# Ledger of designs, part 108: VH-VL binders against q0atu2

Target 1, 119 residues: q0atu2
Amino acid sequence: MLDKKARIRTSREYRNVFEKGKRLSGRFLIIYYVENALDNNRFGFITNKKIGMAVIRNRIKRQLRAIVREYQGQVKNKHDIVLVARAGIGKSSFEGMEKDYIAIMKKAGLFARNANKID

## First folded at step 6 (VH-VL)

Design t69 (framework fv_dusigitumab)
Fold by ESMFold2-Fast, scan of step 6:
Structure t69 (fold): chain C 119 residues (1-119), chain A 121 residues (1-121), chain B 111 residues (1-111)
Amino acid sequence: as target 1 above (119 residues)
Amino acid sequence: QVQLVQSGAEVKKPGASVKVSCKASGYTFTSYDINWVRQATGQGLEWMGWMNPYSGNTGYAQKFQGRVTMTRNTSISTAYMELSSLRSEDTAVYYCARDLSYYETSYFDYWGQGTTVTVSS
Amino acid sequence: QSVLTQPPSVSAAPGQKVTISCSGSSSNIGYNYVSWYQQLPGTAPKLLIYDNDKRPSGIPDRFSGSKSGTSATLGITGLQTGDEADYYCGTWDSSLSAEYVFGGGTKLTVL
């Protein structure tokens, strides 16, 4: 679970990222990201109704938060980043979502060159 | 500029299958999901399903489950929708549409021109 | 037939104002955001409104949207003959299948 200060909370803040941010798509995830004026990163998580029932959407959201938390130390500071689950993510494994996240973040230039180091 | 160009009109007999194509240009084909929507003669819009061109994953409306298959060929940025066991009530214009996520929803921001499919005996 | 209810037709004179309603339930409009699509005769639908009240680039401000509870409304001011079209509301339904649902459509005639 991410610290509440590292979360995007309001609909206005989410819409700001969607309207001003850059968009990059992966296999199971889309990220929207924009630099912020804070001292920390903030993350948002969106699981649209097209993904499936609430139980599936809640599982995906929980798993994405765990992935983001695990790799938060590798993310370049001062960004608001929204993760949007793509259609079909419910058929992915946790490992598949994790690999997609790392690949997208590296492609966006938001991760250190070696995202596997957890020192 | 974003464009979705569909294949031409088809005339089929009951029991046959039809495969409609939708060629995308002006954007990264794999980065947006594709939806299929049909409109039977004199009726409204009816959603058929979605296809994620990156993963190949699909989701179909319950009404079409077992008769519809959505696929893609990423090398030519083309999506396909195949409908089998055609009946006269499948006579419709079939549209592909690009899916754009915005905040907590998604919607169809660009549409193909439509493909008329006529099923007659 | 349609999950979302719209009036089948509406009419007004050039320069006038019209509103088109779209009624749903807690599982669709009450739970998600509404989009509106315009279909001119013989053409594909075109996105007109998204996220209840936002316009894509190129859509004039004569077109507006709003939502209250389980209902949404499309407003059109300064009607022009070129506005004659079918108008559809649409949203995701929270049902087991997670399907996109459309209203039955409203035919706008500018007399």
Scores: ipSAE 0.697, ipTM 0.894, lowest interface PAE 1.5, mean pLDDT 90
Fold by OpenDDE, second read of step 7:
Structure t69 (fold): chain C 119 residues (1-119), chain A 121 residues (1-121), chain B 111 residues (1-111)
Amino acid sequence: as target 1 above (119 residues)
Amino acid sequence: QVQLVQSGAEVKKPGASVKVSCKASGYTFTSYDINWVRQATGQGLEWMGWMNPYSGNTGYAQKFQGRVTMTRNTSISTAYMELSSLRSEDTAVYYCARDLSYYETSYFDYWGQGTTVTVSS
Amino acid sequence: QSVLTQPPSVSAAPGQKVTISCSGSSSNIGYNYVSWYQQLPGTAPKLLIYDNDKRPSGIPDRFSGSKSGTSATLGITGLQTGDEADYYCGTWDSSLSAEYVFGGGTKLTVL
């Protein structure tokens, strides 16, 4: 589980990311990211109905949290990052989802230069 | 402005393959999925699949699984759709379309002009 | 058969209002936002409505969209001759393969 301080929790926080952040699209994920005034990163997750039934959405959310948690220490600090699951993600394997996350985060330049296990 | 320009009309024999191109301009090609939709004469729109130009990942409609291949050349911002084992039923206008997705939506906001593919013996 | 169901045709005189229905299921319209596309004769489809009820730039407010449950509706007021076209609803279907699905299309004739 992600640390509470590492999570975007409020609608206001989400809106701020959507309105002021940059957007990049991968195959299975869209990320919105913006710098924050904190010393840590915060992650948000959106798994709306477009990806499938609630059971699927919950599964995807769990998987995304696992991925983010695994690579959390390798992400540049001071960012609010919202992961939006795209349609079709439910058909993706965990590995595929992970690859997409890595790819899109790399494209965004959000990984630290010395980050390991970025493939 | 965003534009999708497709290749010209094709005439093919049954069993052959056709490869239609879709050149994108006016936006970052790798940031949006390209979808392919076809329309037989006098018929409705039929979704064929999506391709993510950044990763190259694809998702095809079940109907076309094993017969369609969607690719891209990022250096020239061009997407391709190849359909093999052509049959007369594949005679249609084929469209590429950009998929615009946000956290709450996904729709095709720009379309190519269409490519007529005729399959005749 | 199309996953989404539309009436094959609708017609009305200029200035009148028409509505085009689009019926689906919980796995598509029920969960996903609906888009509408206008296809003028001999042209490529054009985005008309997105997110159930939003109009892209350049689309007049004569066109409206709505969604309720597993059904969507396109409304056209002040019908003009230039509105004669085919109209398609579309959305993602999140049941199994996550395919995009279109309605069968509705031919609008301006009398």
Scores: ipSAE 0.018, ipTM 0.671, lowest interface PAE 6.2, mean pLDDT 89

Design t7 (framework fv_dusigitumab)
Fold by ESMFold2-Fast, scan of step 6:
Structure t7 (fold): chain C 119 residues (1-119), chain A 121 residues (1-121), chain B 111 residues (1-111)
Amino acid sequence: as target 1 above (119 residues)
Amino acid sequence: QVQLVQSGAEVKKPGASVKVSCKASGYTFTSYDINWVRQATGQGLEWMGWMNPYSGNTGYAQKFQGRVTMTRNTSISTAYMELSSLRSEDTAVYYCARDLQYYETSYFDYWGQGTTVTVSS
Amino acid sequence: QSVLTQPPSVSAAPGQKVTISCSGSSSNIGDNYVSWYQQLPGTAPKLLIYDNDKRPSGIPDRFSGSKSGTSATLGITGLQTGDEADYYCGTWDSSLSAEYVFGGGTKLTVL
C-alpha cells in the first residue's frame, strides 16, 4: 500500500491537478501532473465505469498502486500525479500496464535519470 | 479549435453494411476516446460504444455486439464506425463524440454534425 | 424502455423558470456523475452540464444541474425562446456492463 501522505485524497486536490497540471497519454494510461509545495510526491488513481464493473476497476487500482509503489524511488520529488485509466485497460496485463507507466513517466521527465547524492 | 467532421449521408439496402467516418482536428487525436451515438427519426439518443484511438481498444453496447466495429486511422486522425446486417430499424442519424475523462467520469464535450443513414429497399 | 426516466415534455413562458427531472437507480445515477445535453431542432447535441453541476465554457449560468441520490435535475431560469430544444440526461450504468445510458429526452416548449 502507498503511505497515506503519498495519496491524493480529496476531490479538490484532484481538481487542482486536472486544472493546473500537464497531461500525457499512453496506451492504457493518462497522467496529469503538477509540482506541489510539499516535501513529497502524491499519487491519485481514477478508474471510471467505462472500464468495467467494480471488481475490474478495483483490480486495476490495486495493480496501478503496486506499480507506482515499485517505482516510487525513481520519481522526481514534489509532484502531484494522477493516473487515469483509459478505456480498455481491463484487457491489459500487469506487465502491459507497468510498461505503459514507465514509458509515460520517462516521457514526462518525471523519472530521475541521475540522482544527485550528497554525503 | 476542436472539430469533428463526419462523412455524408448514406442510403443502404437491408443486409448491407455502412461505414461512417469522423475526422478530428484541433486536438491530439490519440488523447481522447471517440464514442458513437445514434438517433432514429423522432426518437432519443442511443449509445453504441467507445473506441480508444491510441490502443484501438473498444467497448460496445450489448445491443450492437456482433454487428458493430469501431476503428481508426491515426495518420489522418479519423475514427470509423461500421454497422453490418442493416435493418430498417437502423435508419438513424449517427454521431461521433469526443469523450473527455474528468475526475471519475466521462462526458461528450464535442460532437460531429451527424451522418444520416437510411436503410430501405 | 429508457433506463433513465424524464418527463416527455415541459412548457413555460419567457422569463419563467423550469426544471427537468431525470430518475434512475443506484447502478447509474446513484454511482456516477450526470451530464445534460441540449439538442436544438435539426442539430447535433451540445454538452450543457457535466459532473452533475458544472458548465462548459460558453454555457450561461441560467442553466444549472444538481443530483440527489438516484435523481438529477436540470434547472433553467430566465427562459428564452432560443431554449426550445430537446434535453437529455446521460450517465454510465454498471448493471449493463458499463454502458452509457441516456434519458428518453424532454421537449421544452416556450409558449
Scores: ipSAE 0.015, ipTM 0.630, lowest interface PAE 7.0, mean pLDDT 86

Design t70 (framework fv_dusigitumab)
Fold by OpenDDE, second read of step 7:
Parts: structure tokens; sequence; C-alpha cells
Structure t70 (fold): chain C 119 residues (1-119), chain A 121 residues (1-121), chain B 111 residues (1-111)
């Protein structure tokens, strides 16, 4: 589970990322990312009602948190990153989600150069 | 400034349908969900559903499934809520309210002035 | 009968402090941020608190919100006659279906 300080929580924090950050789209995920003035990264997760029923949204959110947690130590510092689940994510496997996350994060240049465990 | 202006009061017979409009201004209409909330006289607030003006996607409370339809006309920044098979229990003030679509949290930061719908035989 | 439980009414004299509780469950307040709405007599609801404890622009700091576990609390200090209204808590419920739920509302009377 992500530490509380490593999470984007408030609407204002999310809005800041959406308004000032960059956007990249993957197959199952859209990420918004912006530099922050903190000593740590913060992650936000959007699994809105468009992707399905609450049980699906909650499952996806748990899976995304697990993925982010696994790779958080390899992400460049001082970033706020919001993961937005796309409509098709509900039909994806965990591995598919993970692969998409890695791909989009690489494209964004958010992984450290010495990062390991990145497929 | 953000404004939601709703249509006027309606009087309907049981079994009829009512369609309430909500015209938005002061912001990008397609960027925010529109929620509908009703309130019977002397009663509390009751959430009915949401509509995303960009996609037209909707989510309705189970209570109103099959009886409510939420739509929009993006060209005039107007949302609609139609309730069919009206019954006396549907007599209430109906509100539209703006909600953020892509945020972890949701709250209704702007409300219409309300539309009174009276269902009586 | 509402998913979220509020006291039906609270009252206090001007200048006093009042608190309004909102009790829910893990599927709603426990997992989601709480908002509070003020409804003056004969008017539409107005956003008072969002994200548990944040105040929109124009809302005085006399109004405060907090959340702990499956419960939320609205605090009003320096009570004014103009605060007489109905107050509702609200949040999303993460059950099988996603629905927004309100408390039953609390009528605040300024004595």
Amino acid sequence: as target 1 above (119 residues)
Amino acid sequence: QVQLVQSGAEVKKPGASVKVSCKASGYTFTSYDINWVRQATGQGLEWMGWMNPYSGNTGYAQKFQGRVTMTRNTSISTAYMELSSLRSEDTAVYYCARDLSYYETSYFDYWGQGTTVTVSS
Amino acid sequence: QSVLTQPPSVSAAPGQKVTISCSGSSSNIGNNYVSWYQQLPGTAPKLLIYDNDKRPSGIPDRFSGSKSGTSATLGITGLQTGDEADYYCGTWDSSLSAEYVFGGGTKLTVL
C-alpha cells in the first residue's frame, strides 16, 4: 500500500496536475504528470464511473496501486503522477496493465536511468 | 461566472413524463458531469444520476433505472432529465448540479435554481 | 433511512459552536471524501465543504469539516442567525453500483 504522503488526495491537487501537467495515453492508461516541489512523488488514481461498476473500479484501482507500488522506487523524484484508467482496462489482465504502465512511464521518461525490474 | 439555469415549474398527471432542462454557462460544458438531485417537500436530498456531457454516458441510481433518461445538447450547453411514469411520490424540486468528472473526489460545486415538478391527478 | 445518518436537528445560541455528525460505512465515508452542503430556506443547496475539510472560496473559516473512519463532522463556530439552514453530508458509495448518497439532513436552528 502506498504511503499517505505518496498519494494525491485532494481535488485541488488533482486539478493542478491536470492543468499544469503533461498528458500521455497508453492502451489502458492515461497519465498526467508534473513536477512538484516536494521531496517525494505522489500518485493519483482515477477510476471513474465510466469504466464500470464500483466493484470493477475498485478492482482496477487496487491493481493500479499494486503496480505503482512495485515500481515507485524507480520513478524519478519530485513528480505528481495521475493514472487515469481507460474504458478498456476492465477487460485487461494484470500483466497487461503492468506492461502498459511501464511502457507509458518509459515514454514519459519518468523512470530513473538505473531502474531495474522494468520489462 | 458559472451558472446553471433550469426550466420552469411543471404540473403533470400520473403516468405522464416530464423533461427538465438545465442550461450551463460560464464554463466548458463538456468538461463537467451534470448530476440530478431531487427533494420532495420537507424531505432530504436524493441523488438521481449523472451524465457526462462529452460522451453522453450516464449512471442512474437503481431507484430510477428504467424510468429516468439524462441527455444533453452540447451546441446549447443544455442538460436534460426526463422522468417517465410519473407518480405522486415524484412531486419534488429537481436540481441539476455540476460535478468534476476526472477527480478522485466528487462534489457538486454549482447548482441550478431548481425546478418544481408537481404530479397530481 | 438515508445511507448516511445525521441528527435531525441541532440548535444553539448566536456565537456558540455546533457540530453535525454524519455516520456511514466503509463503502461510502470510509472509502470516499465527504462533502457538506448548506441549504438556506427556499434556496438550492450550496457547497460548504469538500474533500472532508476543504472550504470553497467564499466560505468563512467558521465552517470546518473533518472525517475519521466511517464518520464525518461539520463544525460551525461563532454561530450566526444566517446559519439557520439545513445541512447535508454527501459522498459516493463504492458498493456494487456507484451511487452518490446524502445524509438525511440536519436542521440547524439558531436560538
Scores: ipSAE 0.020, ipTM 0.662, lowest interface PAE 6.8, mean pLDDT 89
Fold by ESMFold2-Fast, scan of step 6:
Structure t70 (fold): chain C 119 residues (1-119), chain A 121 residues (1-121), chain B 111 residues (1-111)
Amino acid sequence: as target 1 above (119 residues)
Amino acid sequence: QVQLVQSGAEVKKPGASVKVSCKASGYTFTSYDINWVRQATGQGLEWMGWMNPYSGNTGYAQKFQGRVTMTRNTSISTAYMELSSLRSEDTAVYYCARDLSYYETSYFDYWGQGTTVTVSS
Amino acid sequence: QSVLTQPPSVSAAPGQKVTISCSGSSSNIGNNYVSWYQQLPGTAPKLLIYDNDKRPSGIPDRFSGSKSGTSATLGITGLQTGDEADYYCGTWDSSLSAEYVFGGGTKLTVL
């Protein structure tokens, strides 16, 4: 589970990232991201209703949180990052979502190092 | 600057197939999903499906499952919708529309001008 | 049949106000944001309202939206002859195969 301090939690904070941040699209994910004035990174997760039923949306959200947790140490400090699931993400494997996340974070220049995952 | 420009009108016989194109310009084509919506003569708007131009993934309305195929060619920023086994009830204007996901919602912010498809014997 | 229910027509004189309703269920309007689209005769639909009550740039404040429970409402004040059009509500229906659903449409006649 992500630490409380590493989560974007309020609608106001989400809207600020959407309104002021940069947008970058991957195959299954869109990220909105902006530098913050804090000592840490914060992540938000959006699975809107076009993704499917609540059971699918909740599974995707849980899997995205797990992926973000795994790669937390590779993300450049002082960013608010919101992950938005694209239509079709429910058909992706966990590995597919993980690869897409790594690809978009690298493309955005948000990894301080090259993921540094042994796998 | 965002534009979706669709192919011209088509006249088809029952049982034929039609393939409508939708050329995007003014934005990064792969960054936004494309939806297809039709309007049969004298009827309202009817959603047909979505296509993710980055992944190629699609989702179709149950009514059109098995008869519709949505594809794209990223090199020319063009989306396609092909409808097979045409019936007179498929006579309609077919629209492509861009899907904007924003916060906890998505909606269709830009629409193509429409393509009239007439199915008659 | 449309999944969302709208009155088939409404009419009023220039300068008056009209309200167009859109009724759904918990799987669509009840747990999703509603958009409204305006279709002038012979043209493609145009986004009029998004996120229940927000206007895109270029849409005058005469147009407003609201949502309560499983129903949404489009309000138009200061009616103009150029408002004569078909109006559609729309939202995502949260099903196993999620689908976007439209209301049946409401023809607005400005007398």
Scores: ipSAE 0.597, ipTM 0.867, lowest interface PAE 1.9, mean pLDDT 89

Design t71 (framework fv_dusigitumab)
Fold by OpenDDE, second read of step 7:
Structure t71 (fold): chain C 119 residues (1-119), chain A 121 residues (1-121), chain B 111 residues (1-111)
Amino acid sequence: as target 1 above (119 residues)
Amino acid sequence: QVQLVQSGAEVKKPGASVKVSCKASGYTFTSYDINWVRQATGQGLEWMGWMNPYSGNTGYAQKFQGRVTMTRNTSISTAYMELSSLRSEDTAVYYCARDLSYYETSYFDYWGQGTTVTVSS
Amino acid sequence: QSVLTQPPSVSAAPGQKVTISCSGSSSNIGDDYVSWYQQLPGTAPKLLIYDNDKRPSGIPDRFSGSKSGTSATLGITGLQTGDEADYYCGTWDSSLSAEYVFGGGTKLTVL
C-alpha cells in the first residue's frame, strides 16, 4: 500500500492538481501532474462510475495503486499526480494498465532517467 | 450545513420544456455530482442522470436521452435540469441530490426539497 | 417492473422489528454497494444507509443494512410511529449503461 503521506486525499488537493497541473492522456489513463512543495510525491486515483460497478472500480483502483507503488521510487520527486481511469480500463489487463502507466509517465518526463524496471 | 434548494413549482403544456434549478450551499459545489431523481404521484423514485459540476460531464438514463439536459453555473453553485418535449407522464416531483463523485462510492447524501412539475393540456 | 424488487408494504407494531428486502441481480446489487433511503410522507428522500451497512450521522442504530449475494436487507428495530414512511433501496446497474436504479419502494406502516 502507498503511504498515507504519498496519497492525495482531499478535494482541495485534487482540485489543485486539476487546475494547475498538466494533463496527458494514455490509452487507459489520464494523468494530471503538478509540482508540489513537499519532499515526497503524492498520488491520487479517480475511478468514477463510468468505468463500471464498484467491484470494477475498486479492482482498478487497487491495480493502479499496485502499479504506482511498484514504480514510485523511480518517479521524480515533488509531484502531485492524479491518475484518472478511462472508460476502457475495465477491460484491460493488469499488464496493459502497467504498460500504459509507464508510457504516459515517460511521456510526461516523470520517471528518473536511471529508473529500473521500466519497459 | 449542506443545502440544496430547488426552484418553485412549474405548470407546463405538452410539448413544452421545463428547467428546474438546484442551488447548492454549505460545501464546495464542484466537488460533488448532482443527480436528478423524479417521482410521479404515488409512484417510486426514478433516476434521471448525473452531472459533474466541475467538468460539466453528464450521464443520463437511457429513458431520457435526447430529452434531458443537465447543466450548471459554478459561479452561483447552481445545477439545472431541463426536460423537453414534455408529456403528461412527466408530471412528477423532481429532486436534485448530491452524490460523492470521484472518491468513494456513489450515494445520494443530500436532497433538494423537490420541484413539482405538472404537465397538462 | 423496477430493476430492484421490494415488497410493496410491511407493517408491525411499535417496538417490534421489521425487515425490508431488496432483490436484484449480479449486474447491480451483486456488483455494487446498496443504499437505502427513507421518505417520510410529503418529504424528500433521506439517506438512511450507504455502502450496504453504514449509517450516516444522525441515523440511529435501530436502522441497519446488510447485503448478501444479489440481495440487500434493511432492518429496523424498536419500531416507532415516526418510522412510518416509504423505503427505497438503490444501487448502480451495469446492464443499463451504469444507471442508478431504485427498488419499487416499500411502505412501512406502524400499527
Scores: ipSAE 0.024, ipTM 0.714, lowest interface PAE 3.5, mean pLDDT 90
Fold by ESMFold2-Fast, scan of step 6:
Structure t71 (fold): chain C 119 residues (1-119), chain A 121 residues (1-121), chain B 111 residues (1-111)
Amino acid sequence: as target 1 above (119 residues)
Amino acid sequence: QVQLVQSGAEVKKPGASVKVSCKASGYTFTSYDINWVRQATGQGLEWMGWMNPYSGNTGYAQKFQGRVTMTRNTSISTAYMELSSLRSEDTAVYYCARDLSYYETSYFDYWGQGTTVTVSS
Amino acid sequence: QSVLTQPPSVSAAPGQKVTISCSGSSSNIGDDYVSWYQQLPGTAPKLLIYDNDKRPSGIPDRFSGSKSGTSATLGITGLQTGDEADYYCGTWDSSLSAEYVFGGGTKLTVL
């Protein structure tokens, strides 16, 4: 699971990212991201009601957290990043979401060149 | 400037199909979902469905399941909504609208001008 | 019937105040944020309020929104004749399959 320090928790913090951040969209995901004044990255996860019922939204959130955790070491430091599930994400596989996440993060310039998984 | 420009008015007979287009400009077409909303004369707004122009995925209101198809052509930044088996009660203005996600919700920040579809014999 | 309930009409004189209610349930307004759309005669709807109480750029501060429980309210002060329009609340409902739902609309007449 992500460390408490690596999570965006308050509505104020989420709205800050939406209002000041940059937006980039992929096939299944949208990210909003902004540089922070902390010494670490923080992630937020949003599954809007348009995604479906709570069971589906909760599954997607868990899968996105797992993906983010796996690639955490590749993310350029000092960013607040919010992942928003896009309509139709429930039809995607775990691998499909993972590939979309990597592609978006690289396009945003948030993955270090030649970055590797922590292990 | 963000714009959604829809095709012109259509007159159809009962049982026919109609395909309305919505051409996007001023932004990256694949970056925002498109919704379709209709409005019968003197009536309220009725949501029909969403289409993700990047993936091609769609979701339709239960009322329109089996009769509506939403597609896109990314090379010309155009979304389409086709409604089949037309009935007189399908006479309405049909709108496309761009979906913007903000925090825990999403809403329609830009709308097309509307396409009037009249179903009559 | 509309899933969200609005009064069919409201009326007031120029310079007065008016409020428009929007009533829903726990599966829509109760667990999501509300938007409001203004539709001037003969035109497409336009976003007026989002996230319960936020205004897009270009929307004057005489328009305001609020939410309490399963109900939302649109407030308009300093009414102008140019405010004559239909007003719709809207939000997502995910009780069965996710659908965006609108209120039935409220016709505002300014004399």
Scores: ipSAE 0.757, ipTM 0.905, lowest interface PAE 1.2, mean pLDDT 91

Design t72 (framework fv_dusigitumab)
Fold by ESMFold2-Fast, scan of step 6:
Structure t72 (fold): chain C 119 residues (1-119), chain A 121 residues (1-121), chain B 111 residues (1-111)
Amino acid sequence: as target 1 above (119 residues)
Amino acid sequence: QVQLVQSGAEVKKPGASVKVSCKASGYTFTSYDINWVRQATGQGLEWMGWMNPYSGNTGYAQKFQGRVTMTRNTSISTAYMELSSLRSEDTAVYYCARDLSYYETSYFDYWGQGTTVTVSS
Amino acid sequence: QSVLTQPPSVSAAPGQKVTISCSGSSSNIGDYYVSWYQQLPGTAPKLLIYDNDKRPSGIPDRFSGSKSGTSATLGITGLQTGDEADYYCGTWDSSLSAEYVFGGGTKLTVL
């Protein structure tokens, strides 16, 4: 479960990320991200009704939080990041969502290892 | 500008079905979900379900599953809510409402005027 | 009984302040933003507050919202006779496959 301080909670904060941030699309996920003025990362999660029934959306949101929590130590500090689930995510496996998350975070340069690549 | 206009009052006998319409104007109909909320006589607001006008997907409150069907006709920007096997306790005002469900939020920013459904023998 | 608990009634004189509480749990208010709706007698509900503390265009700043933990509060200052209405809080609840839930409603009487 993500700590409260690591969550984007207000609509104004979400709007800030959407208006000022960069956008990258993955297979099942879209991320919006921007540097913040804090000393920690914050994450937001959006699973709109187009994904499926409420029970599916709730499951997906829970699974995405678990994935983000697992990899939070690898994310470059001082970022607000919003994960938006795409319509097809309801048919994805947990492993599929996890792989997509890792791929888009690396592409964004948000994983510390990708930023410090030796080669 | 944004308006949701509902069909007129209905009087039904127990066991009948009722179909309420909600015509949207002033915005792109398929961009916002339509929710249905009822208010039984002397009681509070009760959520019945949502319908996505783009896909036709729906989600119903457990209490109404098996009796409610929510549909739309995109060519006339109209949403429908049909409730079957009517009982006296279904006597209520039925509302449609527009939903913007993004950013951990869900709020009904525009409401129809309501349709009174009376179920009596 | 509603999943969200509100006092059934509240009253005050013109010019005074009232607060209306809305109590829930971790599966609703604890995890989701809260909205407030005003229903004048014989009319459809009207959105008054969204995202815990935001006002739609046209809603006076006399109306305010706040949220702490699993509870939300609607504040109304400078009460006017036209504020006499039923007030409902609302949010999503994930305990029953995610449904929207309303509080039981609070009748505000302006004396």
Scores: ipSAE 0.007, ipTM 0.579, lowest interface PAE 8.9, mean pLDDT 85

Design t73 (framework fv_dusigitumab)
Fold by ESMFold2-Fast, scan of step 6:
Formats: C-alpha cells, structure tokens, sequence
Structure t73 (fold): chain C 119 residues (1-119), chain A 121 residues (1-121), chain B 111 residues (1-111)
C-alpha cells in the first residue's frame, strides 16, 4: 500500500543512505536515515536470509510497509529512511514490530507531529 | 578499536554444562548480532547460532536445539553461550564473532580469541 | 557432513598461484553471498573475503574471490610461506531454516 513515490527504488539510492546516513538500532529493526532534497520522505526495506525463508521475509516486508504507511504523517519531512530487519524479527508479532518502529523513530528525532508536553 | 574478549579455558565432565562469555568493546554492543562457532581439534568450523543483543532473540542450528542457550548482559556488553548435557564430542574451541549486516549480506568481521572446552570422563 | 564441499588440502611453492573451490547448491551459494575465512595455526579465523569478491581493509590484493552458479573460488597469487593456513568458505543456507554453513576447510601447505 505504500505509494511508489515514497519508496527507495534503486541500489544506488540504497547505497547513498547507507554511506551517508545515520544509523540507529532497535529491538527488531535498524534504521539508516539521511536528509534528501525532495520535500517528501522515501522508505526502503531490507530483509536478509537469517530472518527465514522467502515466505517469511516477504511477510515481514509487507508488514513493515503497512507500519510505515500508518505512521507516515508523523515522520519529519525530507528524509530517505531504510529499515533493515534484524535477526529474530520473524518471531515478532505485528504489534511488536510496530512498537519497535515507533520507539526507534522517536529516538532518532524523526517523529515531529504534536510535541505535547503533558505526556 | 573493536575487540571481542572471551573467558578462559574450561574442563568439564560428561553431563555437565559450560557457559562461555564474550565481552565486546570499541563499538555499540546492541547494534551487531553475535554468532557462536565451534571447532573440534583438527576439525572444521561449525556454526551454532546467532543472538541479537538488543532484543535477546536467538536462532540456533538444528543440531544444538535444546542444548544451547545464547544470552547477553547489555550493561557490561557481554554475550554468553551455554551448552548443556556435555559429551566428549563437544570438546572444541568455541568462538564468538560479530555479524556485520549491510543490506541483505552478513559476514563475521571480528572474532574472539576462542575458549577451549575439554569434556573428559 | 558439511553441506559445502572444499578439497581437504592444496599445496604449492612460494610465488605460485592456487585456487580453492567451494561447492554448494541452489539453497546456499546459488542464492547467497559467499565469505572466506583464513585461520593461521593457533589463531582465531580472520575474514578474508566477503560478498563473493570484496576484501576488508588490510587484506592484500593477492587474495581474490569469485562465484559462478553454485560454486565459489578463492584465488591466491604470489603465494608466501605466511599464507600456510586453513581456509573456509561460508554462506547462509535457506533450505528449511536459515543457518550459516561452512565448508569443510582446505589446508594450504606452502612447500
């Protein structure tokens, strides 16, 4: 469901994020992120073989895209962000992945919507 | 400077358990997986499993399922591998190794010095 | 019992070239990146090649890797006595569950 204009599409674009970006690790996810020149956010998704078979890796990619899409409006504009699934994510629930994503994005300072001080 | 420093040699009797430690320094401990690999005298390398130090999640080789437990203590940047129900064929050098994951590839870029475990009757 | 097959030994004289083969299947080498590790006597293994053909910083260009189909090769040119070691290929195997697998190892003797 994630719009094509919001996806990192080429190997060159992925390498740019890895080489020039900042890195932050969560429980199930690593993010690499860098400011872009586009005025919108783009996301990339990486799953490696230690997660499991192709069926599991494709499920994880699909679930991560759904999570990113749900929280898209809360992300600071003008970033390329690559999500790398860590070993063990295949044993995680959808809710566990979602919670980890939110925690990492907040820690990275990438969630900018409504800084309510009473929380 | 990245280093993985392992605990000293152990001598155990059959049926006992052994717990090997691997202390990491020079990098963010929770950012890289730790793998465990063993090598019997004169034999090849045998992968045992991986452990994610942030989550504590693990994946074990089928051969070691039910006998191995991989854990960590993030406050001291230390990984542990415990092998139970020891047999003489478990006599080996046990290594921890850092898993550098970039894109969809992974490989073991830094290794501990190894811990010799001898199981004798 | 190893899922990746290497010759148990190879030998050559100083200055010569050697190649070490590593044969697998579609579920490992055929679908995954291959790494090579060097183990000098009495030491821990050291990463020599990653991603089929890449060298870490500090590894001389005498060492090279390649992959074709379900097989990989490690090449060593200008062989030196200090290259005498055991060499292991390694990769992920995705057949039933993802496991890292090593080749059986190749003892390189420099005569």
Amino acid sequence: as target 1 above (119 residues)
Amino acid sequence: QVQLVQSGAEVKKPGASVKVSCKASGYTFTSYDINWVRQATGQGLEWMGWMNPYSGNTGYAQKFQGRVTMTRNTSISTAYMELSSLRSEDTAVYYCARDLSYYETSYFDYWGQGTTVTVSS
Amino acid sequence: QSVLTQPPSVSAAPGQKVTISCSGSSSNIGDEYVSWYQQLPGTAPKLLIYDNDKRPSGIPDRFSGSKSGTSATLGITGLQTGDEADYYCGTWDSSLSAEYVFGGGTKLTVL
Scores: ipSAE 0.017, ipTM 0.638, lowest interface PAE 6.4, mean pLDDT 85

